# Miniprotein binders against Peptidase M20 domain-containing protein C757.05c, part 16

Target 1, 375 residues: Peptidase M20 domain-containing protein C757.05c, of Schizosaccharomyces pombe (o74916)
Amino acid sequence: GPLNFGYLSWGQHSILEQDSVQLISHQSLLPAGDNLISLHKSLVEIESLGGNEVNVSDFLKSYLESKGLTVELQRVSSNPTVRDNVYAYLGSQRNTKVVLTSHIDTVNPFLPYYIEGDKIHGRGSCDAKSSVAAQIFAMLELMSEGKVQEGDLSLLFVVGEEIDGIGMKTVANKLNADWEVAIFGEPTENKLGVGHKGNFRFDVYAHGKACHSGYPQEGFSAIEFLLRQCVKLMDTDLPKSKLLGPSTINIGTIEGGAAANILAAEAKAEVFIRVAEDIETIRDIAEDLFDTEHSEIKVIQYSPPQYLDYDIPGMDTVVLAYATDIPYLSDRKMKIYLFGPGSIREAHGPNEYVTFSQLFEGLNGYKRMVMYNLR
Below, E stands for the ipSAE of ESMFold2; O stands for the ipSAE of OpenDDE; V2 stands for 0.75 times the mean of E and O plus 0.25 times the DockQ between their complexes.

## First folded at step 5 (miniprotein)

Design q13 (from q10 with E33R K37R; at its last look DockQ between E and O 0.70; V2 from the best seeds 0.00; counts 0 for: pae E 11.5 > 1.5)
Fold by ESMFold2, look of step 5:
Parts: C-alpha cells; sequence; structure tokens
Structure q13 (fold): chain B 375 residues (1-375), chain A 89 residues (1-89)
C-alpha cells in the first residue's frame, strides 16, 4: 500500500491511545522500512568529516546498487584514508542528460542524529545530506513512476567540498562523463540559486629601503607606498551585477615598519574583493597597482562569480553568499542549477537541522527540476 | 545617473553597472588598456544610459581611448539610449 509517512497512523491506532503526559517524538510516527527519512538517517549517522568519507561512500555504493543502479567509485585519494566519489546511473550509459549532484563530507565536529518535533538534527542533516537523500529519492521515485530511463539521469556524490574541493576537481579532470544539465544540492531554502559573487583574496608585500627618517631621500618607505596604492585600489569603481549586486573591496589588515624614526623597509596588506563581475580584469587592476618594482602580490583565493540557471517556472530564487563546487564545472556547455533543502543559517553550526517538510519539499523540487529538463 | 556597459572581446562578453558616468569612465578606460595589452584585434562596447549627455560623454571618451590604443577602425551605432562602438586593429 501507499506510504503514510506516519503522521496519521499514530492517532488512529487504538493501542497507542494511552492517557499519559509523555513527550511523543516525531520519530515514532515514521514509516517503517526504506524511505526518504530512513535514508537520510543512515547518511547522517555515518560520520563523514572531510578526509573520513569512506564509510558513507561504501554505504552509498551498496544502497544504490540494491536499487538497481550501476555504481562507479572514483578514487580521489588513498592516503591517509580511502576517499571515493560516487557516480551512479541506469544501465551502461554513463553520459546522461541530467545529473543530480551534492557532497557527502561534512564540517566538524560530528553531531549525533536525533529528532525533536519537526526537526531532524545532526551533523550534515542539512548540509548536505538532506540534498543527497532528496536527490536519491527523486531518482528512485522517477524510476518507479516510469519517467526516467537509461541516459536520462545520474547521481554524483563527491568528497571534500567543505575543505578543499578535491572530489569535484577529480570529477572535472578524470571522470570523463558528460551531462547537459547539472543540479547541485546545497542549502538554498528550496529556492533556485541565481548565483554567487566571486572571491579574490590576495596579500601585498611592499619593499622599501630603510634609512633614518630625518634623511628620507636616502631611502624609500614601504608603508607610504603601500598606503598610496591601497587608496588607489579603494577609489577604484568596480562594476555591480544586476543579479549579484556590487563588487566590494576590503583591506582587512595592513602592517609594516620597525620604528617611528626609520623609513619602513617592509609593509604588508591583506585584501579581499567580493567580485560581482569580471574577476580577470579586477586581478589585472590589482596587479597593475601592486605587481611593481616596489611590491608583489600573492594570490590566496581566486574564484570567479558564478551565474546559474533559474528558468523553472513557479520556483522562488535566491542570491547565495557561500561557495560551492560549481566553478569546477562552470566551463562546460551545460545548464547549471543550485537547489536544496534547509538554510545555510542552520548549517555548519552547533545545532544543525533540517525539517521534515523541507526534506520532502526538496524531494519534490528535485523531481520537478529533473522533469522540466527532460521534457 | 546609472550607466550600463557591455564589452565583448576574444569571444567573451562582460556586463558592468555603475552608479555614475564618472565611475564608468574610469573603469572602462582601464579595461580598454588591458584589452589592448592582451592583443584583442576587435572589441565591442555597448553603453546604455538614460542621460543623453552622459551617453555622449562616455562614447567620446571611449572612442578617444580606442584611437590612442591603436585601433584603426571605429564603427558607431546609436539606438535610443544605447551606443554601440566596435573597434578593429
Amino acid sequence: as target 1 above (375 residues)
Amino acid sequence: DKVEIEVEYNGRTFEYYFETPEKAIRFILRLLRRIARRGAKEVTIEVTSEDPEALERLAEEIIEALEKLGYKSVEITVEGNKVTITAKE
């Protein structure tokens, strides 16, 4: 029979009509057996802090094979631990029109699984095992409904997103599978992500020539040079994106010098630009100001802004402030969506959770997005 | 007055938005110098502004910069509040 998901059966079962003041867990109303909630529970209960993903990868291989999927484990590394991406599809056709993808690592520390009211707590319960579970069940339900076949849809689950992105880098370089549409799972409150700003972080090292401050013609002040160039950068008018908003410049630290009576031989600044458009030109501007005979630049982070597809009718949209693995695939000719259950505000914190309704709405959202792109 | 600028070179297209014509002029002049250093043989700039005087000023500054950078052929198209400038080596 049809799944009830437990909400009605509690109040309708006579042996459960005891008249006691007892806190009844939402967990006691869950359907028995294999379902979206039980899969989510299994995933969250498997510790998969970055670098320790092997158990969740092995679980997914076994689980997805049991559902009739072909599963490839893509070895990302084997030292100090085995770390495998998981790629799954129907039959033997590795290239599919649509791929549903998310990550299976979590931030630290591990938090135990538990249910309280309508909230499902645990590390990764929102980010991003909610997306993983919802994506898997979207595929399984579409398969059982006869709406997807070999070549239509695949699943891709990667390691290392929260730390170093090594999983998706390995996919980009070595998986050798092609897709027309990729749907990335991250906490977007079940809204279509329209994009996120890029990140350009760099350090500037300015070099001078020390001398007594009473005889400045005998030296060159690194601090004065660096300050003047930083002001020029701050006065630079950066474009804003209609979709993503303005680019911004933050000079987060500045330091230098040895003593008040000595021209500074060295100075340093740490700069963070949130990029709305054209990161390459912004880098060229920074290099023009700081890559000189008096200074050098060290790039710490260089990630272009990401613009996404959001053309599915009736779905709300959001601009995201957080980074994803999307840039590793952004040069491919494909549609790229970002969508998933829960809020980043709940993710990464000490009280991470996702709600039952968010999880089921996410499942339905993924089914809708897949069907839209297969039509 | 708000200014929108679209630039195409080497098969890439970029859109920029500025709150004032002065900000747009400073940025686009820096960008054109970098485009020239990168060896672009053709660049197309599309400027949109609801202020006709700002639009004219931007177009004049862009054309002057392109000529100083060595572009030999500059084609201009005006469509209402939009000016398109195509420059070739």
Scores: ipSAE 0.000, ipTM 0.393, lowest interface PAE 11.5, mean pLDDT 86
Fold by OpenDDE base, look of step 5:
Structure q13 (fold): chain B 375 residues (1-375), chain A 89 residues (1-89)
Amino acid sequence: as target 1 above (375 residues)
Amino acid sequence: DKVEIEVEYNGRTFEYYFETPEKAIRFILRLLRRIARRGAKEVTIEVTSEDPEALERLAEEIIEALEKLGYKSVEITVEGNKVTITAKE
């Protein structure tokens, strides 16, 4: 008879109740379809050339109010158009530990929004509406996560950075808000700016006396004088910063004279010094060389170098060589950081873009920076 | 060969970095002449170098320059690789 191998009933392994970790869906304060990319798109699609920022400031006011923020419009100008800075915070505390700040104006011309692969194109897509969008979402996410309270964090978006800094000058003089930390949004390739070099730009006008080149003793060459003084400038050991590197000189233009057989009566150069340290000393060197009986100097731009905070562990650092709105707040006893998505190399170009990854990395960067400074 | 120089005058401090003592010397001597022309009554200069010979040379050149510029009181402090020179009119 067939041996009935009794199937040993393998015991009911108790289905361990998977503890349904109720992912407390923190109700994303974000409406369905409202995300970093959609906000960035909305900002980039609004033309906001310097002097015509009204539409983007009005958009930001409405958008940030819809998120439950208190929003102030700071009037910078009313003529020919309304120009308003946007200041936003939780509740009634205008003073906050941290402010996230960027500019909402863009350079000319306006460029339409479009996507090419991983690149988001458009005027201001990189400079600086990428920073604006990422800063907004950093605040909104930190709020939704319960990581920021009233008095912890604010947003400040200014007009006219690309022109004359009138927006941030108006903040400095009239907003009457205090911060312990300011985080400036500019295209830094998502690296912490250790600082930026200052700008000393000047024109030199040299004056001579024309004569026939066969009798040079009867005249004075403005070109020869200018060249010799430019060589002296280039041979001058300028200040070098440990953090910002060397001060650098560019003789950007040189013009003058009438013909090869005539001593030049007039010559001109346009000079640009990127200042690593001691702009006053650099100015004095230039004045000593170019304010003479044969020449005059015309200062076009005078902006000192900025040293920034970069004390955040595990973030890459960069030295920057462009101007920002930071000088207008530098007299304040606060930490100043410079950070944002995208590259300054693309910012004013005809193909200005930011990548999707850079935007999200920027958002995470701002969140990290805020949380570090709230400790 | 690296030289760090900190200069304090008129309530401001400036920090300079040089790759060679020769660059540092040429720069600081020009700076001191400008500082004197600006009427600074007190100047403090801190020089740091890992080269003792460069440090000594820098200190000597600075002191000689300050004396020639009319500073009457020059105090020198040496702390390892750092020389501090304070001059008063």
Scores: ipSAE 0.029, ipTM 0.480, lowest interface PAE 3.5, mean pLDDT 89
ESMFold2 (binder alone), look of step 5: mean pLDDT 86; pTM 0.861

Design q14 (from q10 with R30M E33R; at its last look DockQ between E and O 0.22; V2 from the best seeds 0.00; counts 0 for: pae E 4.7 > 1.5, placed apart)
Fold by OpenDDE base, look of step 5:
Structure q14 (fold): chain B 375 residues (1-375), chain A 89 residues (1-89)
Amino acid sequence: as target 1 above (375 residues)
Amino acid sequence: DKVEIEVEYNGRTFEYYFETPEKAIRFILMLLRRIAKRGAKEVTIEVTSEDPEALERLAEEIIEALEKLGYKSVEITVEGNKVTITAKE
């Protein structure tokens, strides 16, 4: 009889391991709603190149009013565009113990907002809309915590820092608000600025007489003169500060002459001195060297070094080699701090960024600084 | 450095170094004006130099500046190459 081999149907239990790869969409890391990150995004997405700050000042007014602040727009200029500083405080007390201040203008060109990993990119993402956003949220959180009242804290956002400081100059001359403490927001890697070096920028124009190089006694080389005077400048011992370090000289450009076989009739150099101390003496040295029978000096920038407050326990300190709006308020009887998220090394670059962590650390830093000065 | 200046005010100390007494004088006079504007009630200035004539000149200029800025009590101590000036409102 035929052996009926019963086909044992092995039931293929296909264990569909649903590897639910939870695509943690990077979209989920942005906190939903109105928060530090969303405010920072809104600020960075608004173009605010120097001279065209109207959209960001109008945004800030509306935003801060929606938070229950009193907001003043201080008109800096109206032509060709409206340029307004933003001053905000609680209630009616325009004078406050502490002011948090930063600039809302940015350098050229505009760069679009985008996120790459932990980096937030865009023009002004670091310089200085990170400080602006963190300062705003420091005030809002301290208000919500009941730690600040009317007369304790204000916000001041200025235009044109990156150009000529016209915003802060207008504050100094016309805002008529007093503070015991000012906290300036710039990229300091969340460290307290102990000070910043001053800026002395000048152009040198040297004048000579052209002749054939075979008969140099019949002429005067503007290039040779300029080079010799530049060597004397570089060999000059400039004042030093233990706090700010040495004054430094950069001869950034040199141009002149027409050909190797003629003495140069004209030469030019552009010079930048980062001033640690005694800008007046440094200017006198430059004028003695370059205001001569054969040369003239043209001052482009003159800003003295600033010594800042850094008396807050447990905060790291840094020396800064760039200028700020601080000089325009330095004559006031107040403490001045400099602090903010991000690095100045990235600020004017094509890849300008701040990290999420730096932004939150900046917020906490401002809160700490405010509370230390309100005690 | 030929001249060293230490300045104490508002519980903070700052140190400055100069190659020449003339640079030191110009700087310290400027600094004192800033300190006074900030309302420092007490200022201590320590000047160190191996040149006794430079020390004397620096001390005189500092004292005159402090008096002009409204400080009423000025005390001077001289210890070798070091002059300490303490001024109070």
Scores: ipSAE 0.028, ipTM 0.375, lowest interface PAE 3.6, mean pLDDT 88
Fold by ESMFold2, look of step 5:
Structure q14 (fold): chain B 375 residues (1-375), chain A 89 residues (1-89)
Amino acid sequence: as target 1 above (375 residues)
Amino acid sequence: DKVEIEVEYNGRTFEYYFETPEKAIRFILMLLRRIAKRGAKEVTIEVTSEDPEALERLAEEIIEALEKLGYKSVEITVEGNKVTITAKE
């Protein structure tokens, strides 16, 4: 039957509470029409696994144009599939003081949208379609309140963040738009990210000369060499950052050799260093140990630590242990913030969700951050 | 006990934190050699420590290392628990 309505308000929005009807899910209480929750639902229901983002890009183009924004689709690739970034602004001025940005791809697998209690479930409901929806409504509400005008604020939604960052790479190289402030959306529990450690991943290949283990002077053990150098690395005191904490070393795998009675001709280690400060010096240390006559390094990942702006009064802060698309814009002279609804811990898991309160708090947070930077 | 070090050269600034003066000394001496190999004509090192004896020891080690690396002009500024060392080629 028809629902009995009660009022609950989150920020500038309200939902209805059912008094005397059998409720199966919170979904029956969604307000009709165009609002933050309905936009979030539309975004989450559109599958946008990495490489399959075209439908969400097309939806965003139509949606944002219907709100009076100028929208550019930036083609990132056409083969095997069409993948477009979305850039939106008021009027004709493409350069804006502030850009709100997040990604529109999600990790595998797709999870259906549903509401259970105070939680909105679905793949991307938290990471990062909650940020996308909140950023859009932050702009729309500021427009309706008369607080932003042409040249103040833009929206930038990119593909491929969860895979290879190709969307933001294409922005950095080819969009040709300038900003003074970028506000990146990722799950930070609605706290300002102060930064995140860098990533230095490399493989070490050690080379020896096989011989019978009874005559070791006739050979050279790759395993023994690699073990000694790995211990030296682990015993090295790497720099710490007051803000980000210590650099850490993980020897993730080690392998080599053919048999117990044969000196090992080959050995390999896979090393992952979480970099707190000065990735160049850490690389030099690793090369001193492993780029020798007996071994070489293959660099797999080399991303310096990122320090962010967090100067907005009254907002809590957090140190992040994960990387984002931010480094692709880090060479630009601008303020860079990181902020968004929900927790990264839940975001890639089988039960991804964001709560109603987190989503509305995120909306208000983005409005505050934009206004702070436009003042 | 703990030591903070800021190093500026070639238009770049790095901040380091160490739990002990001994760890700070080992790291900074290694770093200065690399900075010299990178061709820095001017290096500024700012050392902060709550332990005055550690601060003095760190400053002495850094100055000695800079001189051995061929920096000819070394200027020192002391400000409370902070020592700033500027060395020029």
Scores: ipSAE 0.222, ipTM 0.726, lowest interface PAE 4.7, mean pLDDT 87
ESMFold2 (binder alone), look of step 5: mean pLDDT 86; pTM 0.860

Design q15 (from q10 with F14Y; at its last look DockQ between E and O 0.20; V2 from the best seeds 0.00; counts 0 for: pae O 4.3 > 1.5, placed apart)
Fold by ESMFold2, look of step 5:
Structure q15 (fold): chain B 375 residues (1-375), chain A 89 residues (1-89)
Amino acid sequence: as target 1 above (375 residues)
Amino acid sequence: DKVEIEVEYNGRTYEYYFETPEKAIRFILRLLERIAKRGAKEVTIEVTSEDPEALERLAEEIIEALEKLGYKSVEITVEGNKVTITAKE
């Protein structure tokens, strides 16, 4: 009924519409029973700092089996601690048209669960246990409504996203399940991610010949050379993307020289380019400027931009400034979406939270995305 | 006027965006030189512009550059505000 928030659709009876419910930081004030909020609370209260995910994986196995799903734990590592990905589906068909996926590890440090006003606080409450909880309830509600059957939809929850990506990497190499559509959960403010810029980080080492500055013809200034080449880089029109915007250049550090009266024998810059498109051409440009008789380049990070699917009518979109596990699956022939409750601005910080409305809107968003792709 | 260019070669596809035709021309001509040095046997370039004069100018410059770079078979398709140029060695 109206007061029963278990496996039923929330509709007009959402937690936000109950006058007698107080939004203060105590468990006894939450809706009774098994529901989206109680699942989210259980997930956030389980510490799953990166590398220490076993308890949340075991919880998810038991929880999802209790809902009638077939659950596979995929062992990622066993020493010093067991780390398992969680893959769940209906019946025995492991290949599904759609997979809902997110990560179950969190960043350091652990933060306790509490409610303040309309905000649900705790480490992972936004990133990404809000997505995990919303995805699970999207599947459970669609099952209860008779809208998904064996082969339609699966759930995939991975370890290690915040540290090394080993969970999704293991999925890509060893899970051996096929999907036509993957819906990744991360904080996107319940908007479809269109993509994120790539990262090109490199160091430049410039070499000169020291001499007294009064006799500059006897040397070559590494600092002067490096400065001129950095200005040329900053003045270069780098590739732009309609969806992701411009590539951007940051000369993060610059150093060199020994003393004011000596031409600099050595200089170094650390350069970070946020890549909108065509990282290969950006690298060629950097090499033209810096891989010369007077300098060399050392590549530190080289990650192309990622473009995503966002073709669901009526949903708002957003450009993302952060990386995800998506690249580990990006070479498969499938649609890839990114969507989830909450804002990246609150994630990873000392006051992480998600709101009740964001969580329920996320649930409805996942149901919409699944149904669109099962058409 | 704004210009969009899509380039496909060696199994890779890239989409570029430019605020002006002049920026698009300068970039694409240098890019084609790099693509040729990367050993591309076939290149497909799709240019989209709401300015018909810019579209024609870009197409002419791209075709001329491809021929100079040694591509011997150049096919052109025009569809409204879009020109597709496919070049093979």
Scores: ipSAE 0.291, ipTM 0.782, lowest interface PAE 3.9, mean pLDDT 88
Fold by OpenDDE base, look of step 5:
Order: structure tokens, then C-alpha cells, then sequence
Structure q15 (fold): chain B 375 residues (1-375), chain A 89 residues (1-89)
């Protein structure tokens, strides 16, 4: 008889419903090729000499919009070229607790981008496109981490810092945005600026009467007068700040006269005072010394010292001896910090650079500063 | 003729040094305007000088400035060559 091989019914193994763990792919807002270094490169490769910033502002607008930010171009001027500040934020809240701000213009001449070991070279690689790139990535990373919301943080990039501050002056007068904290990006070696000295720069023109040096009573030496007044200036006790140190005087140039046997009819000096305190008193001293019957003063630069916020625990501090755009916003009820990657000693030089480490430390510094001020 | 000024506001202390009372006065008045504009609810100013007339003048000018800036409570303490002024909104 045929052996009926009973077909053993293979039991329906219940396909356990694999719970589709929706891996919320945190869409890394950073494409694999878009990083701090590539952004910094893109910024440095765009020429943005003072007065010709249009290409970098247009780049920043397009870049920041591609990251989901709302971007405003604030028109500073239109002739001979368009000059726009860039203001960027999340959503529709133009007022934010914190603003990260720096300048996008650079000094002359343009220098090409290149890498030498750990150094990134190029005009603006240090001053201040390092700060711009690090500030952008600080915002983008904090957004991706869910640590920044609408109304918490904005970006402000201005034109013409290196010239006359017209960019930040236009912000102060016309942008109509409020902040509790402003973080300015300049090369500070990744240290918090406790303040910066002001700038009082002036030219002195001394006038005399030429005569033969054998008969000095028949003339008046402009050189002798200028020298004596310069000694009086150098011997003057200027205001000192414990925070900023002393005010310092540099007589940078001196010229005049015609020959050793003639009293000088004309003399000139160029003077630069780094002001620790009371720029008005320093001006008054200079005017008293140099606005006379025998001399005139021409003010070239007048920028007061700034005292800054530096209350962030575990960050190193530094005193800075250069002016910034901070004076144009210093009248506002906000905290003001100054911080950025690179050294001001390398800024404006023929070998301007920032290191890779400084750039990443700058990014982490800005993130730390933002998170401290959002508490 | 040296004047030392210590100013405490918003949990920070700042120290300033002047060679003359006149420089100190001009500076501190402008500083107080900035402090008030920043919304400091309390400010303490310590003035040190070996000239008692300079101390008196500085104290008077500071107090008058603080009152004009809207501070309602002003306390003054004198200890030898040092005057401490504390103002509250």
C-alpha cells in the first residue's frame, strides 16, 4: 500500500512586526562636503576689499538661505557698487537674545587662498572671515543640536569695518533689531576681550620763519617748536585704566626743514595715541599743545576706548590695542563680547593666516558663549 | 593729586587711575551715564585720594550725577582718604 507521507504543515511563524524605529534621521544640515573649512575657504577665495563686498554678501545670502535661515540684505550704498550688510535669523523673529557679528570686508591687497601645513593663508583668512565662518557654524551646529530656537540667535555681517565703519553705522541707525548680547568677531587668539583701547590719531603742522642759523633771533624754528610741544605731550600724565593699562603715545613721523644752516619754516608730525581712558581729555590736551599761533592740529581718527563683557567662566581674557565696530552699538542696553580665532599680529600682513586648530577652537568658543548667554 | 576710583556694578569691579581730580570727575560722570543707560540697579563707587578737598568735590559731583540719573537711594561712607558711594534705583 502507498505510504501516505503526511505533509507536515509548516506552522506559520508569525512575522514579528519589526517596529519600524523611525530613525528620525537628524538630517545633518551639513552635507558631507560642506564644513567649517570649506565655508572658510569659499569666503577667503571671494575678494571683498573695502567698498567691493557685493560678491561675499551675495554668497552669504545664498549660503545661509540654503541652511533654512531668513536672510536680509541691508543696503549700505549702491554706488559705485552695491554694498550690503547681511542679517540672518530663524523664522520671523528679527529680535534675538544673542547676535554673532563680524565684518566681511578686508584690507588691501587681496591675497590668494593657500594652505601651508596647519596654516590657512589668504586675505581675510584671519581678519575676519575666520570669525564669520566660525560664527556661522556655531549657529548651524547649535540649531542641529536643538539648542537654539527662533528668537535665540542671529548672525550679522557688516561691510566697511576696515574703512570707516559705515556698515555697522547703518546697522545702528536703520536695522531696527534688538539684542540682549552681541558677540563681535575679531582676531583675539580665542580669548575674551576685556576691552580695547581707543584711537586718537592726529597730524600736527608747525609753522615758522626761515633765517640763517647764525642769526636765530631773525627767525622761528618750526622744528624746535614741534619738538618742544611733542616733549610736553610725552611728559603729560594721561589717564590710566587698570583693565586697559596706560594710554600710549607714538610720534610715528616727523619731517621738516631745508638745511642745517637754516631755521625750519615748516614741520609736521603724525601722532597716534592709544587711549585707555577719557579720549575727550586727551583731545583737549592735544588741542592745547598743538592748536596755537605756531601750529595746527588735524584729527585723523577719533574712537573712544571700549570696556567689554568677559564674565564667561573658564575662558581666557585679553586686552586689545585696536579699535572695532563696537563703539557704534555701545550705547545699547546689551552685553558686548569680543572673541575670535587668529592673531591681530598676523592680520593685515603679507602672510596673514589662521590655523585649523584656531578655527575649530573659535567655533567651540562661539558655541560656549552663546549657550552661556541663553541660560 | 592722584585719584583712584573703583566702580562696582552688575557683579563686576573696575579700577581707574587719574593724575588729577578734574580728569577723574570728567571720566566718572560719563561712566555713570553709561552705567545708568545699561540699566544697572546698583552701583558702588570707591574714591581714594590724599587730597581731602578733591575727595569732597568728587563725592559731591558723583552724588549729584547719581541723583540726576534717577538713583533714589544714595549712601556715603568716609574712611580716611577713601569715600564709598552706593546708589540704588
Amino acid sequence: as target 1 above (375 residues)
Amino acid sequence: DKVEIEVEYNGRTYEYYFETPEKAIRFILRLLERIAKRGAKEVTIEVTSEDPEALERLAEEIIEALEKLGYKSVEITVEGNKVTITAKE
Scores: ipSAE 0.038, ipTM 0.373, lowest interface PAE 4.3, mean pLDDT 88
ESMFold2 (binder alone), look of step 5: mean pLDDT 86; pTM 0.856

Design q16 (from q10 with T13R E15W; at its last look DockQ between E and O 0.27; V2 from the best seeds 0.00; counts 0 for: pae E 10.9 > 1.5)
Fold by ESMFold2, look of step 5:
Structure q16 (fold): chain B 375 residues (1-375), chain A 89 residues (1-89)
Amino acid sequence: as target 1 above (375 residues)
Amino acid sequence: DKVEIEVEYNGRRFWYYFETPEKAIRFILRLLERIAKRGAKEVTIEVTSEDPEALERLAEEIIEALEKLGYKSVEITVEGNKVTITAKE
């Protein structure tokens, strides 16, 4: 008979098929309106690869203002692109007791949003737009419950965490807002991060004198020298941390020489030490071995281990091996926590996701952490 | 026998672990030189070992090093398998 639009729509897409039922069910599980899941979806669908954050910053400004918050965009750069941090609070009091903070950039490449079972997929769905969404809703719910007011709580979302850290560097130098407690959002499986190891990365350049290998007394082998010193480093028992475990050494590359019949005039190694304790002493050890008449060190990266607050009763803890923006604020006199939904194992990869339960547990965790620190 | 050493100076605490007392002695003596060069007015060292002979040797070496580095007031306390040494400029 004659078919109308409604009849054709149902006739083309059966809801009785296993895959079609799951698809229809997932679309029905994404309720319309303004909620944690819809905010998370909006954030993940906005492409914000590092250096291209302006659209997510503008979205957050509009969204947070619609919730009654005062929002400041802090300009980080205008060239080659506009990049703005987002700072939001109630009323006019810019200084708050607690700040919830995370980053709004993502790693490459962009991955589209989709739901499969209990998993929400997409670039940034876990790291760190899950924390951004959960932190926002923690504030909104506490406001609606009458538990926070002007001066209690703020939100800070920064650009560039995954590439250059320029967002949090700009906060540290120029935002001019004070907090007593900062709660950083990163994937910690909804556990309190107790700390992370530091990074000491350096290059070693060894220098020799070339000559024919049959007459080695006429030269000095850079390769032989560098190998001997690297073995000494590997044999050194580095300090351990009760909390963070052992320091580790990785000689990531080693190279040198021109040909088999020539003593090497030059050699180079690239060394990365994950520092558990006392980065200054580890640097002294490296300098004793490599800052000699035959070689020198070039420091590429030098960041101490970071210890965090984890004093909230009843919350599980975890040691994390990845870097955060926390060091840029570590010289301030305040408590610093690290907590967020999802696992770093799912982040940065081709199948990034967070689960619905992880998001809601994260929301409740942020509310708990805020209330603990406002008491 | 394993040795644990905890050091506090300049408002921070550091923990170190060694597989042998000989490694611990070599490390701590060099560390104390670095601490002195950093200008620390007070340092506290806590040594823990299940080997009483290692504890005594470590304590003696640490006290001697602290005195040679110019620390004038050195206190020692012993509690079980732990020795605490506090040195002041």
Scores: ipSAE 0.006, ipTM 0.398, lowest interface PAE 10.9, mean pLDDT 86
Fold by OpenDDE base, look of step 5:
Structure q16 (fold): chain B 375 residues (1-375), chain A 89 residues (1-89)
Amino acid sequence: as target 1 above (375 residues)
Amino acid sequence: DKVEIEVEYNGRRFWYYFETPEKAIRFILRLLERIAKRGAKEVTIEVTSEDPEALERLAEEIIEALEKLGYKSVEITVEGNKVTITAKE
């Protein structure tokens, strides 16, 4: 009989260890509890449009008091709503070596908080509640590490930066606190601002006399006058800074006239100069060109350029082309830094965001800056 | 007609460029007032211009301004197209 060799089929149990790399969604990695991300969320979820900052200032007061800080609410206005700056410090010493400062108001419209991948969206998520949250946690961490004491560090959060600077103007005039160093929080992509260009915005109104274009000697074209003066402005050598680069001119709008066969009786332009240096001279040039028998100038915005401190080793630097609250404190004998998480290019946009990494890098940046200035 | 100005005070150095001496003069005078207000004990100003007359005028205006601001020691060095003015309180 045939020997049935029973082939023992060795069952290859391929243990496919499915290493389920649980892609821990960034949402699941948010530590439960009070942390930088949860504070930032709380701040962003509170609507704080310019003129309606009461809820965020009240939140900040309660939050910072819960952390053992002394908190002052500086009343800026009471009508139609309460508007308070928030000043916080350790113990009773209102004067501190360093102040971390930012604004708590936001531009219109309010945008809801949400997370998309590594991006935290919402109005003020970048400008400037990212800076506010990172500055708070910089102080709290440095306190917990025993690296700051009473008189070393304070927090200052102001209202109305996005409108008229009334918050910081009220600080300058009435807070009566002194600092050796101020660190302003704005979206700088976590780089030290070497400075920011000033803003000189003005409207020009040119006046002429209408007539038939076939008889131009019987009239005066406001458009022709305005155009010729605008060319003179653009051809004018403006002061420039090695740090801030050139002053730049934008003729943003031009309008006027009635028809091609009529000399224009009226014309208007809206002009914006980003001032690198010598705003007074630039204003004088504009007034000489546009305050004439045939034209008037209306100044809309006048803010000088700022030159900042950037002497911190191993931090990258940047030139900024936007205004801040810094001018209101620039007369003080102190160092002024500008630094914060996020990009100004995303600020005020419909998709405003800061990344988780930018926010934590911002926190570490503020800690570094504080410690450098306390040595 | 081009003027370069370097200003050093409080361990910080700044550089400015102007297309005319007149703009440079107006700027530097205002800057010196701001520097003095900030309590700078020492200020160094380096002015560069290819126009000797403009350079002389700038130097004179700067020196006069520094004296009016209360600086007691003013040292001037001229090297070709460059004037260096150092003032001490």
Scores: ipSAE 0.027, ipTM 0.401, lowest interface PAE 4.7, mean pLDDT 88
ESMFold2 (binder alone), look of step 5: mean pLDDT 86; pTM 0.856

